# Designs tried in a protein design chat: VH-VL binders against q9ut70. Part 28

Target 1, 155 residues: q9ut70
Amino acid sequence: MTIYAFYIYSRKCECVFAHRWKPSDRNSMETLVSQLEQNSIEDDMEKLIFGVVFSLRNMVKKITADQDQFMSYTTSKYKLHFYETPTNLRLIFITNPKIDSLTHVLQQIYTTLYVEFVVKHPLYTHVPPSAEEGGINCEIFRITLDRFVRTLSCF
Short names: E, the ipSAE of ESMFold2; O, the ipSAE of OpenDDE; V2, 0.75 times the mean of E and O plus 0.25 times the DockQ between their complexes.

## First folded at step 22 (VH-VL; framework fv_namilumab)

Design z01 (at its last look DockQ between E and O 0.28; V2 from the best seeds 0.00; counts 0 for: pae O 4.1 > 2)
Fold by OpenDDE, look of step 22:
Structure z01 (fold): chain C 155 residues (1-155), chain A 121 residues (1-121), chain B 107 residues (1-107)
Amino acid sequence: as target 1 above (155 residues)
Amino acid sequence: QVQLVQSGAEVKKPGASVKVSCKAFGYIFTGYYLHWVRQAPGQGLEWVGWIDPYSGDTNYAQKFQGRVTMTRDTSISTAYMELSRLRSDDTAVYYCAREGWKGTDNYFDSWGQGTMVTVSS
Amino acid sequence: DIQMTQSPSSVSASVGDRVTIACRASQSISKYLNWYQQRPGKAPQLLIYKASSLQSGVPSRFSGSGSGTDFTLTINSLQPEDFATYYCQQSKSYPLTFGGGTKLEIK
């Protein structure tokens, strides 16, 4: 099991969905948290993760003038995978550093799982793509996501 | 809304086996790790292990390795913990507990009512 | 294994009092520390997670603090229903381990 966590952030940069795998391996995540806590971001892992993404994208923009080129960031302890939807949702994977880029997988999760089970199914509590706040409380999405991720060769 | 309901009290002799059940209600059974924690009379809490109801994967405390077996029946949202070669010091209330989470923050957010297992000659 | 040590093992207090319970880990656990309350004859219930985050539905008189190896649970203005046993639990690594518990008794 090499995939550690999955997050969805709204356009307002709030975490609206979080899922974790492999609860027995917290060392990599702890390293991330420790590194991020040094930047005065405390007590919110989800916010910390986004903080890293935001900072990295800004760096990429500064270097290449195109922040959309940012897809992943690798350290000795973890790899962060990033995808931003046309509706400005941010999808993030945190994995083992040896895992290849999962940006395409994140895109697939958005188009086939999020759109299908969250956007198109109003009977479930969800945050519309244009919503700035709230949380995704769709169990069908969660379980389907889990099942999907477990089918990945890198899982 | 989340509820874990465990089987009734058990009385066993040393050397015997006991199998405790934990039925889950009010959530997707396969979506959450399920842990077992025991508590000897008048003592603290001791972690036994966890099972992933989806995959069936397990992780046992070393103390119980070789004696404990955790299984599940997804069709009835029920988890089982079997402890073999029982000893008197296995006498305890055994709890199942759901592992909830927010991001990487893990906790036991729901507990069964507990099952008393008494091992005596 | 990470050993968790609680102090005191027992404390007597009165309704309205402020009570502090300490939990120490044998090694750094960052903020991966949860607090549980167990009333007599009942299963434990989650109070605090990640050292200081209050579980939904838990009264605000409960608070947690600490990081690394030293943690504290504080109960402000004790209520009758607060007399119970409290446990800390590290969630940093397996095996999961609990403190020995602190029994809060009525004076």
Scores: ipSAE 0.042, ipTM 0.715, lowest interface PAE 4.1, mean pLDDT 86
Fold by ESMFold2, look of step 22:
Structure z01 (fold): chain C 155 residues (1-155), chain A 121 residues (1-121), chain B 107 residues (1-107)
Amino acid sequence: as target 1 above (155 residues)
Amino acid sequence: QVQLVQSGAEVKKPGASVKVSCKAFGYIFTGYYLHWVRQAPGQGLEWVGWIDPYSGDTNYAQKFQGRVTMTRDTSISTAYMELSRLRSDDTAVYYCAREGWKGTDNYFDSWGQGTMVTVSS
Amino acid sequence: DIQMTQSPSSVSASVGDRVTIACRASQSISKYLNWYQQRPGKAPQLLIYKASSLQSGVPSRFSGSGSGTDFTLTINSLQPEDFATYYCQQSKSYPLTFGGGTKLEIK
């Protein structure tokens, strides 16, 4: 498989949603997925996101119209795909480094799945719960996201 | 609410096979990884493997590779674990367990009642 | 494989007591450690996931702490239903592995 994980980070650069896809082959993929689940990979991702947010803040104040920023970051082991919403939610894929950007897929996830199942929920607040409060606790969003991602041709 | 109902106890001879079922109620069966865990009488817990009911993909502990097969039938929300070439040390209660969904992996938030498998000559 | 060592193997305590159960991993598992309760003749039930997160419906007298290799489960003000066997389980690497268990008995 080529898509390893999906995350949502809040404006405070706090992970408020996580979903990981398990490889059936324990030997090669387990090490990378396990590293992504570890604090050090998530800590590295937090630093990268903070740096991207800093760069976007600088870039956005120079641009009159566009608030949505598209970026990817590639290493020898993985590719990080990034999309930030107008409300400063940060949607992230972690994938095989060889595939094309999935930033527009992240935008689709936000506009169709997140809006439909999280935003339209009667108890919705625009600020997601903190990680300590359990983050984005929406089971149907998780299941629908999982099914959607599994239909992608690159999955 | 969430419930996993397993098939009844089985008695087998060494060299035979056993197939245990686990039927899911009260949640979307294909939306969660399902694990199998066993417990020999008076002993601790041992992980056997998982199945992804959506895709049918599996991952087995190395100890069981070549002897265990996990399958599912999504039309009846039922998972199966088959263990072949049974030995006396396979005598255990076999549990199915649903993986939880709250931001981390590999924790078991719901368990079946267990199926006792006895292997004796 | 990551070996999980629990201590003590058993403990006797009275209703109202506070007990602490330790779990040690053979290598760092960060916070990927879960706790289960197994009452006699019943399936295990999740108490705590990710070292310190309390599962829904679990009484607040249960708490977990630790990271890396050393973890504890604490039960404040024991109740009659708490007399059971407790297992830790690492969730970082396959194969998933459990501690040997701690049997909590009425003194």
Scores: ipSAE 0.648, ipTM 0.835, lowest interface PAE 1.4, mean pLDDT 84
ESMFold2 (binder alone), look of step 22: mean pLDDT 93; pTM 0.952

Design z02 (at its last look DockQ between E and O 0.43; V2 from the best seeds 0.58)
Fold by OpenDDE, look of step 22:
Structure z02 (fold): chain C 155 residues (1-155), chain A 122 residues (1-122), chain B 107 residues (1-107)
Amino acid sequence: as target 1 above (155 residues)
Amino acid sequence: QVQLVQSGAEVKKPGASVKVSCKAFGYIFTGYYLHWVRQAPGQGLEWVGWIDPYSGDTNYAQKFQGRVTMTRDTSISTAYMELSRLRSDDTAVYYCAREGWYKGTDNYFDSWGQGTMVTVSS
Amino acid sequence: DIQMTQSPSSVSASVGDRVTIACRASQSISKYLNWYQQRPGKAPQLLIYKASSLQSGVPSRFSGSGSGTDFTLTINSLQPEDFATYYCQQSKSYPLTFGGGTKLEIK
C-alpha cells in the first residue's frame, strides 16, 4: 500500500475532511509529525501537514513567481501531493515517496466526487462554500473516495 | 440505527474450531472496517484483528496469526471470525465492532455486537 | 507493541463525585486514544475518541484530555449508571491495544 492519507482543507486552512487508509501504519506520517513537532503544533497532524504545504507553497512562489496549482514534495519517507481548487480548497495526498504525482487525481476527486457528492448533494445542507468549514460529514463521499482510490494502480 | 448482531454462545473442546458470525444492520456494510475484540472472563479487552468488508482484506494480531480467519458475506452483510486449534485460554467473549469514522479520526469502535461467549473446555 | 497502563485499577466513589481515570502509553500516541465504558454483562461503548472528542449521545459530564503518553478521562458528577469499567485504547499503530481497565464502584 502506497497511499497513506487524503485531506481537504478549507480556505481558512481548516481540515474539513481526512481519510487514512489501512493497512499501512502511520509510520511515515508519524515521522512527518515528529519532524514538525518543532513548530509547536503538537498532536494535530492535520494542522502540521497543512503547515508544511503552506510553507512549501510560499517558498515555491517566492522562488518561481509561478502560481502553479499542482505541487508535490518528496522526502525519504513520504510524498505530499497538492491541489488547490478554484474555490481555494486544498486537497492533499500523502503517499510513498516513489509514487508519481497524483495532482491530476486530486483534481479528478474534486471535480467528480467532491462536487457531485458534497456540493450537489441534496442532503448536504451547507449554505455557501464557506459552510464547508464546518467539516465534510458525507458518508457517500467518503466511501466513494475510498473505493476510487483503491482503483488507482499505485494503491 | 447501526446494529451488530452476533451468533450464539459456543462450547468447544481443545483443538476444535469455532466460527462466530456478526450481522450488520442500519449502515453500508462494505463502507466500514469491522474489528474483532475478545475479552476473557474477568479480564480486559484484546484486539484480534480487522476485516475490510469491501475488499476482504484482513489484518490479524500476531498472536492469532495462523489460527484466525476473518471473512465476510456481503450479500447478507455478515462477517465471520473463525478461530482454530482452540485452547483453554481462548475462552472469552468475542465482540465484533464497527470502526467509526470522522474527519481525522479512525480506529475507534462506535458500534459493538452483543458479544459471543466461546468456552473451550475438556 | 504499545502498552497501555490505566490507573487506578479500581476506584470507589459516590453519586455526585468527580472521578478521574488515567491512561498512560508506553510511547507517544499523539491523540490516538479512545475511551470506552463497559457495564456489567454488556459490550463496551464508545465515550471519547481522539483523546477529547465526545461521542454523540454521550453525556457531557464525560470528558477526555491529554496527548502524547498521558491521558485522562474525567467524569463530573457521577450518576448511578456510570458505575462500570472503563478502558482506554490506542489507535496509533497495530496491534491495537487496550488498557487494563478501571473499575468504578459505588462507595
Scores: ipSAE 0.577, ipTM 0.856, lowest interface PAE 1.1, mean pLDDT 88
Fold by ESMFold2, look of step 22:
Structure z02 (fold): chain C 155 residues (1-155), chain A 122 residues (1-122), chain B 107 residues (1-107)
Amino acid sequence: as target 1 above (155 residues)
Amino acid sequence: QVQLVQSGAEVKKPGASVKVSCKAFGYIFTGYYLHWVRQAPGQGLEWVGWIDPYSGDTNYAQKFQGRVTMTRDTSISTAYMELSRLRSDDTAVYYCAREGWYKGTDNYFDSWGQGTMVTVSS
Amino acid sequence: DIQMTQSPSSVSASVGDRVTIACRASQSISKYLNWYQQRPGKAPQLLIYKASSLQSGVPSRFSGSGSGTDFTLTINSLQPEDFATYYCQQSKSYPLTFGGGTKLEIK
């Protein structure tokens, strides 16, 4: 398996959505994210992503003026794929470090799934809901996202 | 509301097999991992394994490998756990439990079936 | 396998008391620890997930704390319905494992 996790961070750099994939390998006794967290200085992946996203955003802004921002960050253990909308919503994949960028897949998730199920959600008074409000808690968004990602050839 | 309804109590002889069902109500069955946990009389809780009802993939605790099979029928929103070659120390209440998803949290059980007592005696 | 050790095995307390229940993991599990309440003859019910997050519908007198290997469940101002058995469960790695339980009894 090459795609480990998906996250959405708000303009306030709060994690408002997270989804992690479980290994289907019969011999695996740990989640993929659990293995990554064991190897980090910070043992909370959400905090690690915050630090990387904040630093990476500063680097991207120095390189180019782009209304939609695409970037990736690679270590020996993982690749972080980053897409930011003009309203500073941030979509992230955590993957195997050896695969090509999936940033345009993140843009597709935003334009097709997030807009349809989160932006158009009849009960949200503002979008995205804050982390204190429980973040994005839309069941159909999560399930549709999960199924979409499972169709990717690199999954 | 989310509800998991399990099949009734069973009495079995050593060496037999038992198949427990768990019918889901009030949520999208294929959207959540479903776990099985057992509890011997007067004892604590023991994880048996999980099934992904969407794909049918499973993960079993090593002590049950080769004796447990978890399946599902998505058309009736029902999961099954079959335990074979029963012995007296398999006497327990068997629970199905749904894994929650709140804010991407894994491996916590936010809804439980009522339990199915399986008694193995000669 | 990660062994979970609960203490005490049993505690006697009165309505209105404050009770703490400890859970220790045999290796670091970060914050991946859940707490369940089981009333006699009933299925377990989730109280706390991810060490300190309160499940919807659980009274605020329940709280959880800890990280790494040492965790506590605290019940402030005990109510009659709180007399039950409490289990911790690590959620970091498979097999998922539970503590041996702590039975909370009326004094």
Scores: ipSAE 0.682, ipTM 0.845, lowest interface PAE 1.1, mean pLDDT 86
ESMFold2 (binder alone), look of step 22: mean pLDDT 93; pTM 0.951

Design z03 (at its last look DockQ between E and O 0.32; V2 from the best seeds 0.00; counts 0 for: pae E 2.8 > 2)
Fold by ESMFold2, look of step 22:
Structure z03 (fold): chain C 155 residues (1-155), chain A 122 residues (1-122), chain B 107 residues (1-107)
Amino acid sequence: as target 1 above (155 residues)
Amino acid sequence: QVQLVQSGAEVKKPGASVKVSCKAFGYIFTGYYLHWVRQAPGQGLEWVGWIDPYSGDTNYAQKFQGRVTMTRDTSISTAYMELSRLRSDDTAVYYCAREGWKPGTDNYFDSWGQGTMVTVSS
Amino acid sequence: DIQMTQSPSSVSASVGDRVTIACRASQSISKYLNWYQQRPGKAPQLLIYKASSLQSGVPSRFSGSGSGTDFTLTINSLQPEDFATYYCQQSKSYPLTFGGGTKLEIK
């Protein structure tokens, strides 16, 4: 399996949604969440998000302020695929380091799944619930996302 | 409300097989990993394995490899656990349990079936 | 395999007491520990996930703490309905393993 996790971070740089895919490798003793923690993936995501926010505010923000942002970051252990909406919602894949960028897939997730199931949800507000409030709690979005990601050729 | 309803008690002889069912209600069956956990009478809990109802993929505890098979029928939202070559120490209540999806963790069980007593006796 | 050891095996307490149940892992499990309550003749129910996070609908008198190898479940003001057996469970590595349980008896 080449796609490990998907995350959404809010404008406040809080993780408001997470989904992870279990490998079927029966020889591995580590759960996926333990493996991600051991590789400091959550810490590296936080650093990347702070770096993106910092560079956009301090360097070329005016030129790209009304544009989607697409970035990838690769280590020897994983590849981080990053897409930021114009409203500063941040969608992230964590994958095997060898696969091609999935940033346009992240944009597709936003425009088709997030809009359809989160934005159009009866209790929707423009700001997602904080991490302390439980974040985005939409079963249909999570399950539809899961099914969609499993159809990707690199999954 | 989320509910897992299991099949009724079974009495089996050593060497036989048993197949326990777990029918899901109140949630999207294929969207959550299901686990099986057993409890011998008066004893603690023991993990048997999990199944991904979407793909059919499984992961079994080593002690059950070769004797356990987990399957599902998505058309009726039902998971199954079959344990073969039964012996007396397989006597236990067998639970199905749904894995939750809270951020930052996995492999925790937020909903449980009522349990199925399997008795293996001569 | 990661062995989970609970202590005490049983405890007797009165309504209103503060009860503490310990769980020790044979290796570090970070914060990947869950707590369940099992009433007699019933299935287990989730109380705490990821060491300290309270499951929805669980009374606030329950709390969890710890990381690494040493974890604690605390019931601050014991109620009659808390008579049950409590299990910890690690989710750091497969096979997932449970503690031996702590039986809470109300006087």
Scores: ipSAE 0.459, ipTM 0.796, lowest interface PAE 2.8, mean pLDDT 83
Fold by OpenDDE, look of step 22:
Structure z03 (fold): chain C 155 residues (1-155), chain A 122 residues (1-122), chain B 107 residues (1-107)
Amino acid sequence: as target 1 above (155 residues)
Amino acid sequence: QVQLVQSGAEVKKPGASVKVSCKAFGYIFTGYYLHWVRQAPGQGLEWVGWIDPYSGDTNYAQKFQGRVTMTRDTSISTAYMELSRLRSDDTAVYYCAREGWKPGTDNYFDSWGQGTMVTVSS
Amino acid sequence: DIQMTQSPSSVSASVGDRVTIACRASQSISKYLNWYQQRPGKAPQLLIYKASSLQSGVPSRFSGSGSGTDFTLTINSLQPEDFATYYCQQSKSYPLTFGGGTKLEIK
């Protein structure tokens, strides 16, 4: 298994969905946490992940003047894949460093799974990006996401 | 409502094997990891391992490696835990437990079976 | 392995009392800590997950706090049905481990 975790962040930078696959590479994640412990956020993995993304995007913006060029970030322990939707949702994969960019997969997850099972779900009254309050607790989305990810050749 | 129903009590001799079943009701069986936890009489709780009912993937505590086998039959929403080469210290109530899921959470058990008493005695 | 230590191992209290149970991890587990209640002859039941999140259906008199290595379960105004054994469980890493339990008895 090479895919460790998936996150969705709202336009307000709040984690509204998180899934970690088993067996998770806790060492990789713990390394990430350790590297981020220097920040004020100590005990929230989801917030730490976003902090990294935010910082990296800012760096890219400073270097290239185009933050949209940021698609992935690789370390010796993990690779972070990033996609921002037109509604300013942030989708993130954490994977093995050797995994190729999964931005297109994130796009697919958004268009085919998130839109279908979350946005169009009759029990969800929230239209993104307003689906920020309360988080995404859609079982069908979670299960379908899990199944989908497991079909990926890199999984 | 979620319900886990386990098989009945077992009495085994040392060296024998025991297979406990856990049938799931009220939710998508393959959508949740299932864990096994045991409790010796008058003692605390001990994690045995988990199985992914969808893939069949398993993760066992090192203590039980080589002796425990977790399987599932998705057609009847049933999980099994087999423990071999039984010893007296394997005497315990064995529980199956569903791993709950909410965003940002991990490895908590929101539903439990009623438990299966396994007694190992000469 | 992460060792979980509960204190006290047993506590006597009366209906209406406030009770606090402590759980300590041998290393930081962030907020990956769950609390269970086990009544005699019954399976454990989830009370709190992620250190402080109250499980649906659990009375609000139960609360959890803490982060890192030190955690606390608090029961405000004990009810007769609260006399049971309570366990903490770390969910940070495998193997998953439980505290030794705290038996709450009637005084």
Scores: ipSAE 0.526, ipTM 0.867, lowest interface PAE 1.2, mean pLDDT 89
ESMFold2 (binder alone), look of step 22: mean pLDDT 93; pTM 0.949

Design z04 (at its last look DockQ between E and O 0.39; V2 from the best seeds 0.00; counts 0 for: pae O 2.04 > 2)
Fold by ESMFold2, look of step 22:
Structure z04 (fold): chain C 155 residues (1-155), chain A 122 residues (1-122), chain B 107 residues (1-107)
Amino acid sequence: as target 1 above (155 residues)
Amino acid sequence: QVQLVQSGAEVKKPGASVKVSCKAFGYIFTGYYLHWVRQAPGQGLEWVGWIDPYSGGTTYAQKFQGRVTMTRDTSISTAYMELSRLRSDDTAVYYCAREGWKSGTDNYFDSWGQGTMVTVSS
Amino acid sequence: DIQMTQSPSSVSASVGDRVTIACRASQSISKYLNWYQQRPGKAPQLLIYKASSLQSGVPSRFSGSGSGTDFTLTINSLQPEDFATYYCQQSKSYPLTFGGGTKLEIK
């Protein structure tokens, strides 16, 4: 498999949604996420992603317009795909390094799934709900997101 | 209300196979990973593997690789675990367990079937 | 494989007591630890996930703590329904592994 994880971070740099796709056999345990955990790295994956998101936030301070921000970058082990809205909502894919940029997919997830199921959620008082409130806990958003990602040709 | 209902107890001879079923109620079956965990009499818990009911993908603990097969039938919201070439030390209660969904957490079991006793004796 | 060691294997206590159960991992599992309760003849039930998060419907007298290799389940003001066997389980890496269990008995 080629797409490992999807995250949403709030403007407070809190992870409010995380979804990971599991490897389907023992050889798939060698994914980036599993390797980091198996090599006894003390911080969890969310803290590693937080460090990356926080570093990218400093670059956004140099942009004065309320404009979307797109980025992807590649290491030897993974590719991070990043999309930030003007309100500093941050959508992230983690994939293997050979995948073409998915920033257009992140924008599509925001405009279709996030808006429909999270922004329009009848019971959320604040969007996104804070991590302290349990974050985005909408089952239909999670399942719809999962199924959408699985339809991608690179999945 | 989430419920997992398993098939009844089985008695088998060494070398045979057993197939245990787990029928899901009260949730979207294909939206959650399903795990199998066993417990030998008077012993602790041992993870066997999981199935993704949406794709049919599986992962098995190494000690069961080659002897266990997990399948599902999405039309009846039912998962199956088949264990072949049974030995006496396979005698255990076999549980299906649904992986819960909380953002940033996985591999925890928030709902369990009632268990299926499999006894392997000569 | 990550080995999970639970202690004690058994504990006797009275209603109203505060009880602690320890769980140690053979290597760091960060906060990826879960606790289950198993009553005699029943399937396990989730109490706590990610070391300290209380599962919905679980009484607040249950709490979990720890990170890295050392974890504790605490039951404040033990109730009659709490006499059961308790298991910890690491959720960091495959194969998923459980502690050997702690049987909590009256008296």
Scores: ipSAE 0.614, ipTM 0.821, lowest interface PAE 1.4, mean pLDDT 84
Fold by OpenDDE, look of step 22:
Structure z04 (fold): chain C 155 residues (1-155), chain A 122 residues (1-122), chain B 107 residues (1-107)
Amino acid sequence: as target 1 above (155 residues)
Amino acid sequence: QVQLVQSGAEVKKPGASVKVSCKAFGYIFTGYYLHWVRQAPGQGLEWVGWIDPYSGGTTYAQKFQGRVTMTRDTSISTAYMELSRLRSDDTAVYYCAREGWKSGTDNYFDSWGQGTMVTVSS
Amino acid sequence: DIQMTQSPSSVSASVGDRVTIACRASQSISKYLNWYQQRPGKAPQLLIYKASSLQSGVPSRFSGSGSGTDFTLTINSLQPEDFATYYCQQSKSYPLTFGGGTKLEIK
């Protein structure tokens, strides 16, 4: 398993959705946990991730004058994949460093899963703006996201 | 409402095999990892392994490697745990348990079956 | 394997009492610790996950604290239905392991 986590951040830079995939072996599990142990609180981890993304985008903007060119960031331990929607939602994958850019996958998740099952879902009580600012509590979205990610060749 | 319903009590002889079922209600069966945990009489809890009902993927505790097989039938939302070459120390209540989703996959069990007593005696 | 040790193994208390149960891991497990309650003849039920998060539907008199190797389950103002066996469980690594349990008995 090479995909570790998925996050959605609102326009207000709040994490509104988070999902982590379970490693199947002890070593991978311990590695993942070790990476997460750097933060004692999950919420803090989520904020930290966004902070990294924000900082990196600012750096890119400073260097290239085009922050929209930021697609991914790779370290020795993980790769961060980034996509910002037209509505300023930020979708993020955390993966193995060897994984190629998943920005297009993030875009697909937004257009085919988020829009369909969160924004347009008749049972979802949140209007589109609320859905972007509030926590996403849509079970169908979570399950379909999980299934979709599992179909990826890099999973 | 989430409910896990397990098969009835089993009595087996040493060397035999037992297959316990766990039927899921009230949620999307393939959306949640399912774990098996056993408890010997008067003892604590022991993790056996998990199955991904979607893919059929499994992970077993090393202690049970080679003896345990976890499967599922998605058409009837049912998971199975088969334990072979039974020994007296396999006598326990076996539980299926759903792994919660609140923060992804963090290996906490938010729903449990009622348990299946497996007795291994000569 | 990560060994989980609970203390005490048993405790007697009265309704209305405050009770604390300790769980220690053989190595750091960060916040990856869950608490379960098991009533006699019943399956375990989740009380606390990630060391301090209260499971939905669980009374607020239950609380969890700790990180690293030392964890605590606290029950404020014991109710009759709280007399049961409690287990901690680590989720840092495979195999998942449980503490030996703490039996809370009525005094």
Scores: ipSAE 0.286, ipTM 0.801, lowest interface PAE 2.0, mean pLDDT 87
ESMFold2 (binder alone), look of step 22: mean pLDDT 93; pTM 0.949

